# Ledger of designs, part 3: VHH binders against F-actin-capping protein subunit alpha

Target 1, 308 residues: F-actin-capping protein subunit alpha, of Arabidopsis thaliana (Mouse-ear cress) (o82631)
Amino acid sequence: MADEEDELLETELSYDQKKEIAKWFFLNAPAGEINYVAKDLKAVLSDEEVYNEAAMEAFPVYNKTHMICLEMPSGAGDVIVSSYSEINENEYLDPRTAQVAIVDHVKQICTKVRPANDEELPSLYIEEYRYALDAEIQRYVSESYPKGMSAVNCVKGKDNEGPGSDFELVVIITAMRLSPQNFCNGSWRSVWNIDFQDESQVLDIKGKLQVGAHYFEEGNVELDAKKDFQDSTIFQSADDCAIAIANIIRHHETEYLASLEVAYSKLPDNTFKDLRRKLPVTRTLFPWQNTLQFSLTREVEKELGLGK

## First folded at step 18 (VHH; from g3 with S31T G35A S56D)

Design g5
Fold by ESMFold2, fold request of step 22:
Structure g5 (fold): chain B 308 residues (1-308), chain A 125 residues (1-125)
Amino acid sequence: as target 1 above (308 residues)
Amino acid sequence: ELQLVESGGGLVQAGGSLTVSCAASGFTFSTYAMAWSRQAPGKERELVATITSGGDTYYADTVKGRFTISRDNAKNTLYLQMNSLKPEDTAMYYCAASSPLWRILEQGRSEYDYWGQGTQVTVSG
C-alpha cells in the first residue's frame, strides 16, 4: 500500500555511511579541538562500534595533518607527529634524541620510546647538516613562537656518506594556543623543504604555512590562511647552511606576519563584535556548533593579496 | 634565554620625572609589541602604555600626556619616560612582550607572553 522504498533509503543510514560522516566531523575539527568533536560524537552516536572505528581511522590522519606534539616519557622533550617522522602508523622518529616514539593516536599520547635503529637514522654526513639546522631553527622558534615546537627530518638521501648526491631536509614549525578565556583558538603550522643540490651547489627552499583561528564568542568565525614560499641559497658548510636557511625562514615568516597584521587592521571595525551579537548565544565554554557566518579567511586573503 | 629586565626605578618627589627601562633578550624584539604595566600594593595590575612593532602607542587615561613609551630596536630596550609624577603613580612597574602571531590572532585581548620581574617606583608627597 505504501511503496516508498526511496523514502526509506533516505531515512536510514548504513553502518558505513554513519562511520564516514563521523570521520568527516573528526577530520574537519579545528586545530586543537578534535577531542571536543569526539565528546559530541559519543553523545550523538548510539552505536559505540561506529564511533570507535571512525576514531581509529580519523585520529591518525588528523594528528599527522596538524603535526601534533606529544610529550615523550622521562623528560626527553616532545615529538612531533607528522608524515615526515613516520616509521609506521604508530611509530614516529625524533631525530633530535635518536628515539622512536610509540603513539596511541586516539588517546593522543606517547606511551613509550625506543632507541632508533641505525637504518632509521641518517648517516653522520647528513646528520651534521640536520643537527646544525635543528639548532638554528630551535633558536628561531624560541624567539618567535612562544611555546612553539620544531623538528628537522631528513626525507631524501639519508644514507649519503659524503658529497656527491642530493639530499633533502624538512623543517617543521608548529605552535598552538587555546585561549578559552578569550574564546579564541589559534594555530601556526609551517613546513620548509630544503633540497640540497650537489651538482648545482644550490639549496632550493620551498615553504608552506597554514594559520588557523577559531573565534567562538557568541558565534563561530574561522580563519584558515595558507601561503607558499620559494627561495634559494648557496650550498655551504653545515653551519653556514643552517644560518642561511634559518634567516630565510625568519624573513619570510616575519613578512607574512606583518602582512597578516595589516590585513586584520583593514577588516571592518565591527567584524567580530557585530557577528558575535548576531549569532545565538550558547551556554558552553567552547560552542562547537556550525553556523553560517562571514568568511574571515576570504577577507584576510583578499587584503594579503593571496589566492588559494 | 628569554629575559625582560627592568631598571631605573627609585624614589622621586611629586612633580618629578623618572625614566625606567627594560632590557630584552632571547626573542626578536623588533617584531614584538611591548608594554608597561604597574601594580600598586593591594591593587590589580593596570596596563599603563603599549607600543607596537611599528611604533604606534597607546596610553591609559591616568597617564596620558605625562608618560611616554618608546623603544630602541637596535639596543633591544623599551623605555617609559614618566613626567609630572603623582603619589598615585607609586607602583611596581613591569615590562611585557607579546609575540606577533598571538597578538594578531587574539586581537590584543590575551595576556602578554613574557613579563619581567618589575622595578619599584615610589613617588613621595
Scores: ipSAE 0.533, ipTM 0.734, lowest interface PAE 1.5, mean pLDDT 83
Fold by OpenDDE, fold request of step 22:
Structure g5 (fold): chain B 308 residues (1-308), chain A 125 residues (1-125)
Amino acid sequence: as target 1 above (308 residues)
Amino acid sequence: ELQLVESGGGLVQAGGSLTVSCAASGFTFSTYAMAWSRQAPGKERELVATITSGGDTYYADTVKGRFTISRDNAKNTLYLQMNSLKPEDTAMYYCAASSPLWRILEQGRSEYDYWGQGTQVTVSG
């Protein structure tokens, strides 16, 4: 029985293959850890061009997906980088302060800030609803998520000057917990789409919640939980809508967190060991390592076929 | 802004009783886990008692049977009833809070996120 030693023909990966692998690592980096991945990739990749191109392509996607928060220059405040706030390439609207942040994604910094143009801002009618909702959400987030941030953006109907047409607001909430000293990084992200329907006089509310955590003490373990919600309420005044929406969000998020707490409290320690990340090429799980510091270098080398 | 303000500390004779309180504000008190910790001079901070959002309580062995932690969600207040006090109980007592999210994310790796300024309890022998 000739053990066909599958001579894994060490076929040298093409430029594109290397780039795609690099991109995968960037895109799948845990919250707050993309720079660690970058360091490891840079160390392993022998091609700077591949690295740079992969970074340029992946960082914007990563940043928006993870809804990173950036400080705007000159004390202008913070902005959440998100597809919901993106008005142009690398430009993100902070409707709260009516400013636009210009972002260098690879460096993860806001390089400039400018006032928003009138055309970039919602109408007074929409702003009334947005503002009211933003105020309630800020209060909620401050009370519920330590160091949490939120934004309310209009994604449809921003030019509506009054009743008669639908419009949509999006609430984004992000909270990150980086605790490398405890070998743990985690994040909360929630997106709530609020469809204000004029004809039916109903608000259609859809929420997407995500909890992620990465544990890298003696291993590479990821917690990834997602939940979708749907709810509705009546179309009322801006203030009343804001209160109603905030209460709905509070209710669902609180319930979800409570459920997670119960679910994870019952998990044996060994169960966490099974929550390992998969590699993009080999589709193998990250090995359990008895190291205090997690490094992707070995895994990257393996995926790139650079392992001895 | 989240605030925890302890009160009720003071001087008490050995064998006596004292109740310390913690007034909470700036967060949804009912969803947070709360705790009392104490620090004596020259000693490390010690967790004394904890109470979950659900009302489950846990105590350090050193205070078990003597101390009672409780909460009033309507008043956003945490309490620690201390009975049969001993000189060894002399310490600064701190109120602490942990959010549900952080508890989930850290899975016990970190105890508490917020701390009060403390209230001094002195037991005279």
Scores: ipSAE 0.770, ipTM 0.896, lowest interface PAE 0.6, mean pLDDT 89
Fold by ESMFold2, fold request of step 22:
Structure g5 (fold): chain B 308 residues (1-308), chain A 125 residues (1-125)
Amino acid sequence: as target 1 above (308 residues)
Amino acid sequence: ELQLVESGGGLVQAGGSLTVSCAASGFTFSTYAMAWSRQAPGKERELVATITSGGDTYYADTVKGRFTISRDNAKNTLYLQMNSLKPEDTAMYYCAASSPLWRILEQGRSEYDYWGQGTQVTVSG
């Protein structure tokens, strides 16, 4: 069967081609599932160096994009990994504790913390606004998103010592639920940029929301819904700004959830076959991991030319 | 901070009626779907009734026509009116809440996010 052997040789990929394809799979992993992709790639790649380079390049991007939460040592709480908290590739600021988390991206752990230095922290003037907003956002998230996490970072003007210059805060809200017993993994990520404008004495507020869901019973169906928001309010005291911003965020996110519910009510019944199937929470007999791994492994093998 | 506190349980004769209630705090009650579950001695926890944020209700077949779930969003309170009680209704009754996000994404299959401590209902034959 010389034609079959020639087709195999014809489809062999270079080191760099294999690396870029592996990176693509990492970067397109559903929220919370990059380690399943990692296990599948280890199983099908013959070259450990291809895997290691792809992972080292992809995990930092994935972790920041998905705004993953990592537990800090000694019960100091969690840090959110994002471009907004990034000091350098492996160091992320937690403004609540004034600490910098040292992160191993591929292992997805915070290995240690160090105190932030003064240049890494906002001025006392900016911190007044950041702290007040952080408190109101934490309250909103605790009321609205079970096990949700939030952060407020200063991204522009952190060294302002008083009125006279613009500054910018960013609000991050993230929540994730992995429900293998219902064959559904879901995520919520919102980012709100608040531009405190000194000359105009207004706040420009821009939000970006991404909702993900991965349904994996009898196939793979992925939802990736995005929405942008725009709003404004007047520049007030730190406490009044915090209240106004949190109310604006709550309004828009609640309105979007209502629209999402309407959209879901219109889905065809067979789109999420067995989505409403109920399995007891205590049942662990259904091998959903093997089913998902099989489907993903087959996709990886086909893209890499291993299974044609 | 977030609390679900059940009350109104007690001893009642077969064929009688009883209302249990659940006071909620620490979340935006009007946006959450709510439920009553029960656990009889030696049995698994059973979902009894659910009510959406919009007031739509669903009942387990074992209680349909006898139990009524309702909510008062102004008082942040969930109710379960139980009529024609039977000895097999004897159980600890738990209040539960589900956030809008996960309820929507899991299409009603979501686990409830919060649970109360329960109130005992005992029906004597």
Scores: ipSAE 0.515, ipTM 0.712, lowest interface PAE 1.5, mean pLDDT 83
Fold by OpenDDE, look of step 18:
Structure g5 (fold): chain B 308 residues (1-308), chain A 125 residues (1-125)
Amino acid sequence: as target 1 above (308 residues)
Amino acid sequence: ELQLVESGGGLVQAGGSLTVSCAASGFTFSTYAMAWSRQAPGKERELVATITSGGDTYYADTVKGRFTISRDNAKNTLYLQMNSLKPEDTAMYYCAASSPLWRILEQGRSEYDYWGQGTQVTVSG
């Protein structure tokens, strides 16, 4: 019965099929591991055009989704690549330094930096609130997330010159823990949308938290935990709002992390065996073992119909 | 910037007592798990005692019953009370900290995130 499965007519995949499969691999790469996937795909696809096209399409999405942090040239600081900081497909605003990073997504580098235009920046009124919030969030992040990064972006109402209209700030927090030597990579991402409502004089706060980890020492185990929060506070001065918002964020994130720690401490070893990703076509378990390039390559080949 | 600064080390006679302290700054101390490790000359670093953010304590067998780890979250300070000291306790004592996030992500695969510079404890026979 094992021999009959081998005769499956190695139908050569079409260009489009190969591209879609490649894109899937890119997009579903664990945090911090897309370049490993890229290396393997490049090796097995044997089609540079397919690879390039897939990469060009997938990397921007991956980068924004994972909120990767890039160093800007000449010591200009770091920028978080996200939909909330996006000016266009290759330009991302660092509101803290009022600079715009030009990003090569495939290479995952900031190639250039320029000053932000006035039109790209929030009004003085909005900036007061953004700045205050950013300061509090930076303090919080530095104390809570080693090597964590944060940004506060205005996503609505940036041109408001004073009270009377709503505006929205988004707090993004990202922290990566890459430990290939320990056969694990992980990430924290949180997005907090703060809706400043002028009429009601209320801040509506919504948080989305995500914890991801990939363990690949003796197998392929992925942790993917998500939690949503909602809270509110009163519309006050910029400084008071900043403090209140930061406290709300701190509270929810701290509690969530504590809950996760308890939850995971109780998980039996066997539970992790079930936390494996399946390939989209074959629905087989995919070993994301960075140390076993051969295994990954084999699976990629299999998925692409290139393996004998 | 996260900092751990040990103090209180010194020379003590066998059978004596000593308390070392670790002053923490630059992070939310109360949420971190803390530990003391020591390293004697020519030996590997040894975990001596740990205390969770919740206050649970664990000790190495070599120091169990003699050493007490404690923390004061209000003062951002970690302590190690050492009683009945022995010459074999002579070592550089290091304070260590682990963040909640990294504990979750690594699931015990890493020891600690941050280390102090150490304080020397010498026990004379």
Scores: ipSAE 0.734, ipTM 0.879, lowest interface PAE 0.7, mean pLDDT 88

Design g5
Fold by ESMFold2, fold request of step 22:
Structure g5 (fold): chain B 308 residues (1-308), chain A 125 residues (1-125)
Amino acid sequence: as target 1 above (308 residues)
Amino acid sequence: ELQLVESGGGLVQAGGSLTVSCAASGFTFSTYAMAWSRQAPGKERELVATITSGGDTYYADTVKGRFTISRDNAKNTLYLQMNSLKPEDTAMYYCAASSPLWRILEQGRSEYDYWGQGTQVTVSG
């Protein structure tokens, strides 16, 4: 009578099996939607300990993978939670302000900040490059991604005191928009690794672009488009490198967005509505960059005991 | 400082022509999709014309063949040339801009990211 879970269903799965299934649901939540998944899991799981352990294990991974932005106290701006900014599991460096954000992953909040230690910051030599690049990237993002966020971290060679050794900076650009009134949630994540090579005097630039979209108008379609780029430029002053890198990033991201717009223009106005009516509640492969998407299906719901 | 500033509105006789323009600043104009919308008193806002960053255009059926949208990326300016004007074209005309990312992902279903203050066009008959 009614869709319910009881002890018999829990008895068919062990504690650890239920925990791993719950973690899977958390980790596969669409961008910006992990708390909706959490609410659903909390409502249907009878064992609070299973829920709590699954959440504590999944949220840190989810938050870093999605590079979530958290507001820092006292109007210090936002910090990006990522593997590139990680001091430890609960502490994340904001190199722009030289502060470390203390994070509660499950609540997805920054509870406080502390000044970064000198050992957590790059040398003055590296910081000249990081700072110059950060300025150019902030300008680009403000022009190109409404409410977008960016960060520049040093991930290799932070203690170099001058020329003579390689170092690596990583540019993160992220933007997210939840539009439930239009039945669409979207995300952008781009990561650019810049390897400053001392011997060759060349910058090796690698980009990984990822666009996510979740369409849920009378259906459930999740799309994930990924694109990699490779480029290079000459090793110059900090200011000239920053300009060159930002121009390379702008060029590639603009070209990708133009190609994405062309792919979308080939679709009728209600394409996702028509597909939903013809298919079970599943994600569809969208031909932009031929990225395959898979959904949380009724079979996964059955495995957790949700499909009574 | 992000701005869209419309100009060129005014009074025109039915059957006449008028061009409105929109000066843009504070964002990467050449990469944005641009649009004109209008709102007459007591009516909902209506999308009139759009133009992509690459110059591809779309027109509402009510203006097709009479209105022309164009852009000058060197001057960061959007235009709407309105010919064969009718009293029904009387409205406040708004310039709008949509970032490439969100316009693409939301398939044009959302409001634009940036809007101007509007310029009044009045057509007397």
Scores: ipSAE 0.446, ipTM 0.688, lowest interface PAE 1.8, mean pLDDT 82
Fold by OpenDDE, fold request of step 22:
Structure g5 (fold): chain B 308 residues (1-308), chain A 125 residues (1-125)
Amino acid sequence: as target 1 above (308 residues)
Amino acid sequence: ELQLVESGGGLVQAGGSLTVSCAASGFTFSTYAMAWSRQAPGKERELVATITSGGDTYYADTVKGRFTISRDNAKNTLYLQMNSLKPEDTAMYYCAASSPLWRILEQGRSEYDYWGQGTQVTVSG
């Protein structure tokens, strides 16, 4: 009775499989933690080509999704990396300063800044509305979100030279709290689409709010809360619209945060333990323990089948 | 820029009363949680009293029944009424604020986002 020792031939993952796994880890990194993941992946993959390709593909997506803020060179200010500010794959418009940031996504730095071209900027008519709104939003954000950042981009109708056509502005607000010393990282992101409808003389306002947090002191706990809002107001002057929109945003965001605070205050300690991400391959909870690096390395090795 | 400026400190006799104030600016005061902390010479800073945006108050055992924290949102001012003062209450008193977002994100892992410069309270026994 030949004991067929099924030598489970540890089938080496293909190049593509490794790349996809690496990409998954990058894309699913908590806010502010992609570089930790990168470090671990680089150490575990032992394949620079796979790592580089995965990073090149994942970082741009991650950066835009998380709306990372980058400092522009020479004190030119900060830019929010977002699909709403994207000119191309590496260039992002800061409408406030009328500058374009050139971004190295993998390094997460702004390498260069250039003036925006006239064709990249909104018309004077649109700029009036954008500017007014930006001013109100900046005030709101400064008062509400410590170290928060905001931008107002025109995504439709930027060439409108006057009334008669619709246009759309997008307000983006981002605030990040990185506190690794306290074993937590978190972020706030809100996107507000404002559709200025000329015919109806109505502003259609849609908001998407997201709160994320990662706690890794005694485990891997993730908070991910999202809420959508819809509201409207009348089409008025640029200043009046700005005030009205800002008030609507303030109202909904304030209420949402208040609701979250209440919700979390009522959550038993045990509920947080259940908010663990499942690993795609092992379906086990990723142990984000105190040694975040060690834990990630181990799990990456496991997922890649590299564990001895 | 967010600012917290404490005032009202001074010398008071044991058994006396004193009210310290904190003037807040540069943020939406009404949405922030506020607190008083104190630090005595050679001791660690301790939380004295807290008040939520909703008006709920909490006190350290050492001051419970003697101190009252309150807020006036219209004036953007935080108060600490201190009664029956003891020499042990001698300390620098600091005003602190925490944002709604950070309270949610940190879940108590961090105490407060902003601090004032403090006001000195001395109780002479």
Scores: ipSAE 0.767, ipTM 0.895, lowest interface PAE 0.6, mean pLDDT 89

